# VH-VL binders against PRELI domain-containing protein 2 (PRELID2), part 21

Target 1, 189 residues: PRELI domain-containing protein 2 (PRELID2), of Homo sapiens (Human) (q8n945)
Amino acid sequence: MGVSVDVHQVYKYPFEQVVASFLRKYPNPMDKNVISVKIMEEKRDESTGVIYRKRIAICQNVVPEILRKSLSTLVILCWKKVSILKVPNIQLEEESWLNPRERNMAIRSHCLTWTQYASMKEESVFRESMENPNWTEFIQRGRISITGVGFLNCVLETFASTFLRQGAQKGIRIMEMLLKEQCGAPLAE
Below, E stands for the ipSAE of ESMFold2; O stands for the ipSAE of OpenDDE; V2 stands for 0.75 times the mean of E and O plus 0.25 times the DockQ between their complexes.

## First folded at step 12 (VH-VL; framework fv_siltartoxatug)

Design k5 (from g2 with heavy chain S56Y F104W; at its last look DockQ between E and O 0.03; V2 from the best seeds 0.00; counts 0 for: pae O 8.2 > 2, placed apart)
Fold by OpenDDE, look of step 12:
Structure k5 (fold): chain C 189 residues (1-189), chain A 121 residues (1-121), chain B 107 residues (1-107)
Amino acid sequence: as target 1 above (189 residues)
Amino acid sequence: QVQLQESGAGLVKPSETLSLTCGVAGGSFSGYYWSWIRQPPGKGLEWIGEIYHSGYTDYNPSLKSRVTISVDTSKSQFSLKLSSVTAADTAVYYCARGLTYYDWSDAFDIWGQGTLVTVSS
Amino acid sequence: DIQMTQSPSILSASVGDRVTITCRASQSISSWLAWYQQKPGKAPTLVIYKASSLESGVPSRFSGTESGTEFTLTISSLQPDDFATYYCQQYDSYPLTFGQGTKLEIK
């Protein structure tokens, strides 16, 4: 069982500005759950100019706190039996392929934590908008598949769905604020 | 206003290692590729190599075997080491910032004032 | 490596003249070409990037064009401050490479 979220956003800023802001998006005071982001690997293809980057994000695990507040005592007791879910932080790996020449960037992210219980994957693309070359289109597809927790699957899926949607929206808001701060007002049509 | 400043010994003996540091002030060190470029007296410009704040480096193949570029993000500095120097390495050495709207090196919009390094016995 | 060949090596001109410096790449570099101005004893300064984009603060009398692997820097009306050595530089492929330079001197 799993949940999927699709995001489509158009930033009224040139590709280079949007990408620059994206790569500097975290950590950010607007999202205190993101503790750190570290570049683990970076490569450049000389022939294509593509920049590959692997980053690890450390995020606070807010799931236990949320569950403790919303679930029955029985569910909480069951939760406590799964020690791995009680980790203070979770890790997210992000791979990106930036092609400045083609003005596109592909991103692939997945959670490194709780892999035995859940699979979280996201695929994203930044590219020039077909509507306006001075705008940037962002498309993201995320999926969380939850397994191995039995009767908690439904609850976790609901939580995951909300989490993904809210996370996506929060990310967009952060981007918009960063763009305004760094680049000024968005470009008109 | 972002400013770059080279520092290091201006005189190096043959076969020794040239060592320079570039300090970045007045702006973000992160998000740019930083390069070393040199210019022999009365001659043109030669790109030596670059480094990202993550430590990723790219060197000119002509110098790769002798060049090491390092970064100290905490100090907003990056350094150049060129080993086994000869008279041919006598040049004004510049540090420069790539004009990057991406995390990608392209043109150089900001330069240090340059520092002359003379290789002489 | 991509070779950048500038012409002429030396250009003598007078104030008010229209001058053009040419840079030819040994292979396609798309539009990834920059022009720099360097005065004696000073570091180069960026004039043009992406073949035709004027760097902020650079006078509008400077312009860049591209045609295939040929690039030009044009100064529409030379000013006393424009006499210097100019370099082209490609950033299409590594290693980054510069032209040999064009010294623009007073006639």
Scores: ipSAE 0.015, ipTM 0.552, lowest interface PAE 8.2, mean pLDDT 87
Fold by ESMFold2, look of step 12:
Structure k5 (fold): chain C 189 residues (1-189), chain A 121 residues (1-121), chain B 107 residues (1-107)
Amino acid sequence: as target 1 above (189 residues)
Amino acid sequence: QVQLQESGAGLVKPSETLSLTCGVAGGSFSGYYWSWIRQPPGKGLEWIGEIYHSGYTDYNPSLKSRVTISVDTSKSQFSLKLSSVTAADTAVYYCARGLTYYDWSDAFDIWGQGTLVTVSS
Amino acid sequence: DIQMTQSPSILSASVGDRVTITCRASQSISSWLAWYQQKPGKAPTLVIYKASSLESGVPSRFSGTESGTEFTLTISSLQPDDFATYYCQQYDSYPLTFGQGTKLEIK
């Protein structure tokens, strides 16, 4: 089965500022879960101006801790029976396509850890807001499916949905902090 | 000008493995999800699974134990193997391209013409 | 799995008619819905994606709308080329699933 989470945010800052903040977002003191980021590939298409980057992020696996903090006895018992969730670090592959001419950026991410049991994917777009060219629209969609764990798939998918939502909201908070710190107060409506 | 073309045996015996290849011509292979979708004669469409150009896969759970999708980026091809087939696997098999990265994946903007695979003794 | 239920199964209409086809999802799928047209012996072709976005090259007489978990494909003035079977497809969550189809045929 699968679960999806949609996030839509408008940053009241120009595209160039939002992208600059996004590209320095990790590592960040506010997000201790990101351990390292390494650029694996970078290509520039001179005809379109599109910049492609592939990078690998290593993140701390907080799934066991989040499950342990759950008040649900069912979730705790489920976690104790699924040893794959106890892997210490998560490897994420990220690709981005930055188009400075069209003022948009697309990002795709895949979790490379647990692939025999789960598919975890994220797609994001930053683009100029239709309402105000000095604002940036952020649209993110996360999808996860878990197979091969039997009846526990439903419980793990519910947890994954919460995890995706919380991660997206944390990312938005970090972005707002970086933008305010580097660029000042957001542009008024 | 992007075109997808399915190829492989049109007749497969029960319990054997169905094997198809999709060739991609006239465009970039990189940056897309590539899917297999089937349609039993006179019936609707069923998504089998997808593969990213990097090799990352996702399968329909109803078929996952029997399905392998693989990619050969150097040839701009991806393939389907479906093991232990029965008459229920008789269908037209399509390969399809997901939308570009700016348009959100898993709606399918380009389809192959389809190839009928019949499972019969 | 998300079930996609189309109605009607068969729709008879004349050239020039305004036609609507409905697709209902068994749970919220946001706007992650596509519509396809398929003619006999041919592959499906994309008509609408993201519930209401018109695919390139598709005539403007086609439109898509959504209300909650119900999605509608509308053809404002039916043309001879529009007689086909139409499928909706959700791409909100895996597995990707299609509706059973609506056959639009000449009256």
Scores: ipSAE 0.637, ipTM 0.841, lowest interface PAE 1.7, mean pLDDT 85
ESMFold2 (binder alone), look of step 12: mean pLDDT 92; pTM 0.949

Design k6 (from g2 with heavy chain S56Y, light chain S93T; at its last look DockQ between E and O 0.03; V2 from the best seeds 0.00; counts 0 for: pae O 11.3 > 2, placed apart)
Fold by ESMFold2, look of step 12:
Structure k6 (fold): chain C 189 residues (1-189), chain A 121 residues (1-121), chain B 107 residues (1-107)
Amino acid sequence: as target 1 above (189 residues)
Amino acid sequence: QVQLQESGAGLVKPSETLSLTCGVAGGSFSGYYWSWIRQPPGKGLEWIGEIYHSGYTDYNPSLKSRVTISVDTSKSQFSLKLSSVTAADTAVYYCARGLTYYDFSDAFDIWGQGTLVTVSS
Amino acid sequence: DIQMTQSPSILSASVGDRVTITCRASQSISSWLAWYQQKPGKAPTLVIYKASSLESGVPSRFSGTESGTEFTLTISSLQPDDFATYYCQQYDTYPLTFGQGTKLEIK
């Protein structure tokens, strides 16, 4: 079974400001679920100017809390049966390609935790808006493929959907706050 | 110019393992998802699965119990193994490259020529 | 699994005609849809991605549009090289799935 979540946001700020705010997103005191971020690799392509970075993020595992707050009785009962979801931390791999010349940035992330049971991926692009060069378009797609833990798939499916939606919403809120604090009110259209 | 080339045995006996390799030439292997897709004779296309250059995989659930996709980045190659084959697995097998990181992956912009694999007793 | 249903199965047309091929998804797939052209004995080639974006090197007579769960490939003035089978493919949700194909034949 598969799950996907799409996000499309237009930030009314120039590309450089949005990227600067995004790159400060981890570590951020408002996002206490992110424990640490370590840069594993960084290199610049001299011919294009593209900056590649690979990072590992360690996040607090909030799955038990999310499942416990679910109103679905079946989800709560399934959570009690799945000890593999109770690891203390979740490990995420993030790759980014920042192109200052073309004024775009692409990001890919993979969840390295639980890979034998599920594939969890996220792709994002920041780019100058076609409508207004002082605005930044953000497009994100999260996709999950669950590989069959039998009855336990109900727990994984609910976690995956919730994780993607909550992550996207929290990321947007953090970005909006950072942009307002660093750059002032959004630019008029 | 990037080119993909499938290789492997074209005839496989029932219950044995189908094994194919895709070689990637003329471009970067890193930064892409790589897929296997098959087409039974006279029929449509079926996605088998994909692998990222890091080894991260995703498989079609209909085939997952029998499929292994692997990567050898030093050779710019990725491979397909499909176990316990039957006549229903007779098809042309393609390898394919997903779109670059900026365009969101899993539309396929480069395909190999395809190789027919026949399963018969 | 998301079912992709193409219509028509076979389309007969002449050089110079405007033709349309339709693909319907069984649920919302946003704009994550691709169109491929396949000639006999050859691999598919990408024509359109993200519902309406033209792949590099593809003639501008090809275009794609979407409305809800319905997607359309249009060839504005059919050329001899365009007679082929066309497939749509969704890439919103795993597993990736293809339509059954539309064969575009010379009349």
Scores: ipSAE 0.715, ipTM 0.857, lowest interface PAE 1.1, mean pLDDT 85
Fold by OpenDDE, look of step 12:
Structure k6 (fold): chain C 189 residues (1-189), chain A 121 residues (1-121), chain B 107 residues (1-107)
Amino acid sequence: as target 1 above (189 residues)
Amino acid sequence: QVQLQESGAGLVKPSETLSLTCGVAGGSFSGYYWSWIRQPPGKGLEWIGEIYHSGYTDYNPSLKSRVTISVDTSKSQFSLKLSSVTAADTAVYYCARGLTYYDFSDAFDIWGQGTLVTVSS
Amino acid sequence: DIQMTQSPSILSASVGDRVTITCRASQSISSWLAWYQQKPGKAPTLVIYKASSLESGVPSRFSGTESGTEFTLTISSLQPDDFATYYCQQYDTYPLTFGQGTKLEIK
């Protein structure tokens, strides 16, 4: 059982500006759930020019609050027995491969928390738009697979779906605001 | 308007540790690489190292063994320590913001005014 | 390390002149090259980034070009305010390195 979300966004800004804004996206007052982002590793391939970065993001775990408000007493009791789900924060790992020569960046993210109950993975790409080389395409695929929770699967799937969709939209909005703030008005066709 | 300001002792004895702090005001500290750059009197510029707001650092190999750069995000400050100084370390020390269009520092778009550190007995 | 070699070390010119400063990298640095202007007793200021992009607020008389590992900073018509020392800097490969500088002085 799982939920997937596909996102396709075009930013009417050059690749370099979009990447810069992306890398500065968090932490951000617009998304208080992201507590911190730490760079764990950076390296450059001298032959290809590809820049690899590994980051860990710590986010507030909002799942318990949402579930407590919406679920029956039995569900809440069951939830309370699963200690791992009561963690205050969740950790996400992000790997990125930036190719400045080719003007593309690949991103792979996954949740390090609750791996026994759920798998959350995202794959994203930034690249030059085929429509306009001064624009940047963002393509993202996210998937949350839920296992081992039995009767909670349906509830968690619904939550996951909403979470992924809202998260994606929030991310886009933040990017647009940052781009506008940092780079001004979008480029015309 | 983002402004950088260096602070610290302008006189250091040989073999001691040079210590400087750069304060960032008027803008976001997060999302940038912050560098230390020095310039001996009448000479060119030398990149010392950089730090991301997360604390990730990269140093010039020529100085790596003696250099420590740290960050205090809560104060929007980053610091430089250079140990075992000699007369060769006498220079104007600048802090600067790296314009990060990519993961690594690009160009330095904002500089502090610089602070002269003289190594003398 | 990538060595950046500037030429000339000293350039004497008059107001109104067209002047060109050259910077050569010891190896390919793509377009990851910046130019700085430094006046006596002051910090460097960014003039050009990415070899040819003009920094905001910099007069249009400044321009940058690239050809292979050779980069140029050109001032089309020298103004009194332009007399300073100029530095190139590569940011293709760590450690970041600067040219030795070109002092542009009044003839």
Scores: ipSAE 0.006, ipTM 0.546, lowest interface PAE 11.3, mean pLDDT 86
ESMFold2 (binder alone), look of step 12: mean pLDDT 93; pTM 0.956

## First folded at step 13 (VH-VL; framework fv_siltartoxatug)

Design j1 (from k4 with heavy chain S30R; at its last look DockQ between E and O 0.63; V2 from the best seeds 0.54)
Fold by OpenDDE, look of step 13:
Structure j1 (fold): chain C 189 residues (1-189), chain A 121 residues (1-121), chain B 107 residues (1-107)
Amino acid sequence: as target 1 above (189 residues)
Amino acid sequence: QVQLQESGAGLVKPSETLSLTCGVAGGSFRGYYWSWIRQPPGKGLEWIGEIYRSGYTDYNPSLKSRVTISVDTSKSQFSLKLSSVTAADTAVYYCARGLTYYDFSDAFDIWGQGTLVTVSS
Amino acid sequence: DIQMTQSPSILSASVGDRVTITCRASQSISSWLAWYQQKPGKAPTLVIYKASSLESGVPSRFSGTESGTEFTLTISSLQPDDFATYYCQQYDSYPLTFGQGTKLEIK
């Protein structure tokens, strides 16, 4: 079983500014759950000009302790001592393809943790707005699939859904703040 | 033009492991989730699982305990292993290209021709 | 798992007919619904994605609509090449699931 969340946001800032803010988005005091972000790989395609970047983000495990304990107990009863959900941190892998010529960027992210019990991935795109060339459209889809936890699946799915939505909103807020701080007031229509 | 091609043994004995490989040619291996899908004779389609170039996988829970999907990015190939096969695993197996990162269509826009795997003693 | 229920299982029609195939999801899948055409001995081919978007190269006589958890594939005027089995597929949530199929046969 799984849940998905779709996000659509328009930043009233040029594509280049939005991308710059995105790349510097984390770590940020506004979201302490993101502990660190490291660039693992970066390369540019000379023919297309596309810039590929791979990053690893370390995030705090925000699964409620009560759920972690409950799941751990169940897992112990059903399986041996597997406490994957008790890990302090989770790792996210992010890949991005920035096309400066076309003024778009595609992003794929997925969780490298909890692979036995859950899968999480997100896909996003930044692109120039059709409404205003000085605005940037952001579209995101997140998916979380949870397996192997029996009767707690519905609880975890609800949690996952809330997590995705809140995370997306928080991300948007952070972006707005960064853009305002770095670039000033949004561009008018 | 991107093309997918399945390869592997078409006959497997019960309790053995089915092994298939999908080769991707004519396009980038990056930016897509790659899936295995099977179809028993005269029946519908069943999604088996998917893999990303990073090695990230997601499996159908109905097959998760028996399925392993792997990727070789250097060869632009990804593989399927299905252990402890029975007659119920007899099917045409397809590899397919899934979600693009340009649009959020997870629909399978490119398929291999499929390969029949028969489980028989 | 999200169940996709197609109707009818078999549909007999004539060339030139307008036909509609329905797919119902057991829960909301937003617009993340695809339609495939499959001919005997061949792999499925994508016809519609995102409920109503026509895949490149597919004739305009094909169209898709959505209403809640109900989705339809319509062929405005059947051509000989359209007789095949059609499948819907949701990609809202994992595991990805297909409908049982609708065989469109010549009357």
Scores: ipSAE 0.388, ipTM 0.816, lowest interface PAE 1.7, mean pLDDT 89
Fold by ESMFold2, look of step 13:
Structure j1 (fold): chain C 189 residues (1-189), chain A 121 residues (1-121), chain B 107 residues (1-107)
Amino acid sequence: as target 1 above (189 residues)
Amino acid sequence: QVQLQESGAGLVKPSETLSLTCGVAGGSFRGYYWSWIRQPPGKGLEWIGEIYRSGYTDYNPSLKSRVTISVDTSKSQFSLKLSSVTAADTAVYYCARGLTYYDFSDAFDIWGQGTLVTVSS
Amino acid sequence: DIQMTQSPSILSASVGDRVTITCRASQSISSWLAWYQQKPGKAPTLVIYKASSLESGVPSRFSGTESGTEFTLTISSLQPDDFATYYCQQYDSYPLTFGQGTKLEIK
């Protein structure tokens, strides 16, 4: 059984500004759960101009807190049985392909933590908006496939869906803050 | 032009392991997911699982306990092992490439020609 | 698992006909649906992805639409090369699943 979340956002800023903000998004005061981001690899394809980047983000593990705040006695008791979720940090691998000539960027991310029990991946595209060339369309898709720990699959799927949705919403808020800070109010007024 | 080619034994004995390799010619692994899909004779298609070049995998839960998919980027290959086979595993096995990084993955734009694997003594 | 149900299972038609094949998902899959064409003894080939996007090299007589959990593949004027089996496939959630197929055959 899998979980899927879609996001569609239009940033009212030009592609180049949105990409610049995206590349410096972490660490950020609004996202305290992101501890560090490190660029592992950069390569430029001379024939197309496409820039490939690979980054590793280290984030605080908030799964235990999400489970604890459920207030359901059953969920709290189930949490005590899944001690493998108690790792302090989560590692995320992110790959990006920036195409300055076509003014688009694609990103693929994988969670490197818990891969034995769950597959968590996210795909995103930034591209020039068809409505306004000074705006940037952002399309994102997150999917989780839970192998499970037996009887806990439904609980894990519920919290995975919440985790994906809240992460996407927080990411959008951080991007809006960075864009306002760097570039001022959106052009749409 | 990217081409996929399945290879491996076409006849496998019950309870043994089915092993196939997909060779990838004329293209790169970077930015693609790679899948195995099978089709029993006269029947529909079943997704077996996928792999990314980093080794990141997803499997169909119906087969998860018996399936292993691996990748060797230095040989431009990815592979399928399905253990403890029965007659129900007789099928044409396809390898397939997911859409490129800007189109969102898991529709399959390139398929191998397929190879029939028969489970029989 | 998301079940994909195709209708009809067999469709008889003549060259020049307009035909539609439908596929219904057991739950919302957004636009994450693909259509494939498969000739006997051959691998499937991608026709439509993301519900309505035409794959490169596919004739413009093919089109896809969606409404809720129902998806349609339309061939506006059948050609001899279009007689085949068609499969829909959702890629919204794991595991990826296919419809049971629609065989399009000569009347």
Scores: ipSAE 0.635, ipTM 0.836, lowest interface PAE 1.5, mean pLDDT 84
ESMFold2 (binder alone), look of step 13: mean pLDDT 91; pTM 0.943

Design j2 (from k4 with heavy chain Y56S; at its last look DockQ between E and O 0.61; V2 from the best seeds 0.00; counts 0 for: pae O 5.8 > 2)
Fold by ESMFold2, look of step 13:
Formats: structure tokens, C-alpha cells, sequence
Structure j2 (fold): chain C 189 residues (1-189), chain A 121 residues (1-121), chain B 107 residues (1-107)
């Protein structure tokens, strides 16, 4: 069975402010795991106004430290025996479609590291909240599956689920901080 | 209006490789996930796998050792190869498009007409 | 793998009836469920996605609801065009899986 993690958050700020803060999220002082972000492609569809961007992010590989701190003997042995988990950096591909006219933004991310053994991807949407047009709804789904490591698959999938959830929670905290610093207190609920 | 069309041999010998191509017409190829799905005669649907324009794939574990899905973005095509086929691989094969990028992927809003592939000697 | 179990396997009904088809997931799939309609000799067509969102061009007599791991497709007033086989499909996690189908046939 695969693993998925859902996130639903409402930012009490208008769409334009939330998107601006999202685009500045990397690098930032609160997320030192992201080493660099480079725009690889940018296109604008003149008929719809949709802005497409593709970025590559280079992140520190924190998987070995997470596995080393595990209480599970099996996970610790996996860390020591599987050299593919010890690469220094992880590469992520991110694509985004920003639609200013419809006030929505879609994002897709894929992990480019370990593709022979794992599929790791996230999809996100920012859109105007149905409850308040000055608020922004954020919906994210992360999915991961691990193949070809046999007896370790279920253990690694459990840790991957924890990793996805913790990453999403950290991302939300960074966004709330940036929004408060840039735009002041959240709008009334 | 986007249309998908499967093509390839309808008869494949046991132990050989089944090979199909899906052509995409009338719309953007990029920004969508593309899947192969099969349906044995009189039975339900089985997802085979998906591909993105980057070449990134996900496969059904039940078929992963025998499946290759590939993409040719310049031709707006993606392909399926299934090796070492048996009679159990006889099915109608569909290609399908995932939802637009403003929705979440892997519900399928556009399907090809399907092509029957029979595995027999 | 997430098993999707549909009920009933066969449903006989008359034009004008309200019909319901149920799909149960073997574990939580959030709202990541789609419903498809398939007529003999044709490809499936999307009816509902994200458990309750109606696909463009689908008549408003179709609706989807969810409760926990149970999902329901409802046709409020059955029309002749609605006799078909219906499949649910989860897209929460890999591998993607379909229910075994519900054949909706004329009584």
C-alpha cells in the first residue's frame, strides 16, 4: 500500500499576498534545509494570463539523521546498510501555474533523487476561500511509494509519511510568519 | 477538444511484448499525468501506470517488473510496453488523461476509445 | 493496496427511480474518490471527482456524498441514458484502484 498525507489550511490573507509570500519562502532563515532554488523555465500564456514556472530546488538530505535518531533497530540497520540513503543532497522539481485572473495557483513537485526506489510527489492548490474572498484556501496532497527494498518497504513508508507531514507543518509555520511580517495581523475570521 | 487514440497490434503471442501508443490531439500535452488502464473482457478496470512529460513514472506493483511507459512530448504521444505476456494480459487497453493541474491528479477526465489486445498463439 | 468494494453488484431499476450505489474503501482515502459511467463497448466517462464534485457536462441529477470510508453515487431521477455500469476509483495513494463495478439495468 502507498502513503499519502493531506493538508488543508486557510490563510486569512488575500490570494495575492499569500502567493507573494509563497514565492519568497525559499531560501529563508526558518528553513535552512533548502540550499538553493533556481528558475529553469518561465512561460506566460497571453490568452489566459497563466504564468508557468519550473524550478529546481536543492535540499540538504536529512534522511540519514532522521533514521539515526529512530528507536527502531530495523530502521537503524537500514540506515547503516543502504548507501543510496546517504547522498548529500536531494533534488526537487517544482512546477507552478499562477492564474491571476481566476485567483488560483497550482503547484506540482517531484523528487528527482532515488527515482529507482521511490516515487515522491506533492500537488498543491491556492485559491480564494469560499468563506471570505480576502482569505486563501491551501490544499495539498503528498504521495509516496517505495519499491524494491523488500523487507524495509513498510518501515520506510511509515517514516516517509512522517517526513511529509512534518514538512507540510513546517511550510505552514513559515508561511504564517512571512505573512505576519509582511502584511500584519491576519484578517478577521 | 482533446482526443486520445490508442494504436498498436491487436494480437500478441505469449511471452512476447505488448506495445501500444497513445496519440493526444487537440490540446496541450504538458501539465497532465497520462495513464494506461486495462479491462479484461467482461471484467473491471485495472490501472497499469502513469507518466508525466518529464518521464517520471508510477506503475502498479503487480505489473512493475514487466511494464515500461514512455513519453515523446514532441509527438504528443506516450507508449506502453508490457513484456512476457500471457493469456491473462488479454484486455481492452485504454489511455487516459488525469485532471487539469488546478485539480488533483489521477482521476481521469478523458479516455481513449480503447483497443482490444488478445494474447494467443 | 486500498480495496474498493461496491454494492450492489447489479441494480435493477425503472426510469424515474432514485437510485444509490455505494463504494467502501478499506482505509481512509480522504475525499480522493471518482465515479465513472461505462456503457457497453465504450470507454468509461467521469461523473464525479473528489467525492462530490460534478464533472462538466454531467446532468445535475447525479450527486456524490461521503461518510468516513463510504461513498455514495445518487441518481435522483433515473433517465434512460443512465443505464450503464458504474465504477468508483480511489486516487488517494498508489496503486490506483477501482471498485468491481455496479451494473445498473432496466427492470
Amino acid sequence: as target 1 above (189 residues)
Amino acid sequence: QVQLQESGAGLVKPSETLSLTCGVAGGSFSGYYWSWIRQPPGKGLEWIGEIYRSGSTDYNPSLKSRVTISVDTSKSQFSLKLSSVTAADTAVYYCARGLTYYDFSDAFDIWGQGTLVTVSS
Amino acid sequence: DIQMTQSPSILSASVGDRVTITCRASQSISSWLAWYQQKPGKAPTLVIYKASSLESGVPSRFSGTESGTEFTLTISSLQPDDFATYYCQQYDSYPLTFGQGTKLEIK
Scores: ipSAE 0.672, ipTM 0.848, lowest interface PAE 1.4, mean pLDDT 85
Fold by OpenDDE, look of step 13:
Structure j2 (fold): chain C 189 residues (1-189), chain A 121 residues (1-121), chain B 107 residues (1-107)
Amino acid sequence: as target 1 above (189 residues)
Amino acid sequence: QVQLQESGAGLVKPSETLSLTCGVAGGSFSGYYWSWIRQPPGKGLEWIGEIYRSGSTDYNPSLKSRVTISVDTSKSQFSLKLSSVTAADTAVYYCARGLTYYDFSDAFDIWGQGTLVTVSS
Amino acid sequence: DIQMTQSPSILSASVGDRVTITCRASQSISSWLAWYQQKPGKAPTLVIYKASSLESGVPSRFSGTESGTEFTLTISSLQPDDFATYYCQQYDSYPLTFGQGTKLEIK
């Protein structure tokens, strides 16, 4: 069973500014859940000019304690002493492909934690807006798949859906604030 | 010019483990999800599972207990293991390139030619 | 799992005909639907992605539409090369699932 969430946002800022803000987005006091972000790899394709970056983010486990306890108990009963839901932090891997020539960036993110029970993936793209070349479109798709939890699937799916939506909205807000702080007021039409 | 090629034994005995490898040539291994899909003779298509270059996997629940997909990025290969096979696992097995990072398409735009695996005593 | 119900299972038509194949999802899948063409002894080939986007290299006589959970593949004027089995596939949620297929055969 899985949940998908789609997000579309237009930032009224040039692509370069939006990308710069994105790369500096975390850690941020506005999102305390993101504890740390480390660049693990960076390389540039000389032929295409595409810049590849791999980052690992450590995030606080935001699964409610009640759910964690309940799920842990059930998992223990079913799978013998598996308490992965009690981990304090989760790890996310992010890969990005920045094409400065074409003024677009693709992003892939996925959770490295709880992979045996759930799959969390996000795909995003920043690109120059067709409406205004000085604006940047952001499109994101998040997907969470949960397996093996039986009757709790509905609860977890609801949680996952809410999590994805709220996370996306929070991310957008952070970006808007950063852009405003760094670049000033949005560009008018 | 990206090409996928399946390789492995075409005959497996019941209760044994099916093992296949898919080689990716002519393009980047990164930025895509790589899947295994099978098709029993005269029947439809069944998605088995997928893997990302990082090793992140997602499996069909119907096969999850028996399926392991792995990746070797150094060789631009990913593999499928299916344990405890029965006659029901007889099928043409395809590897395919899935989700692209450019267009959000999880559609499979590139397929291997497929390899028949027969489960027989 | 999301069930993809494809219809008809078999479709007989003649060259030049307009044909439509339908796929219905058991729940909302947004636009995350693909169509494949498969000829005997060959791997499937992508025809349509994201419900209505034509894959590169595919003839313009192929088109896809969506309405709610109902999706259609249309061939405006059937050519000899179009006789094959067609499959829809959703990629909204895991596990990825296919329709049972539609065999398009010569009348």
Scores: ipSAE 0.018, ipTM 0.648, lowest interface PAE 5.8, mean pLDDT 87
ESMFold2 (binder alone), look of step 13: mean pLDDT 91; pTM 0.941

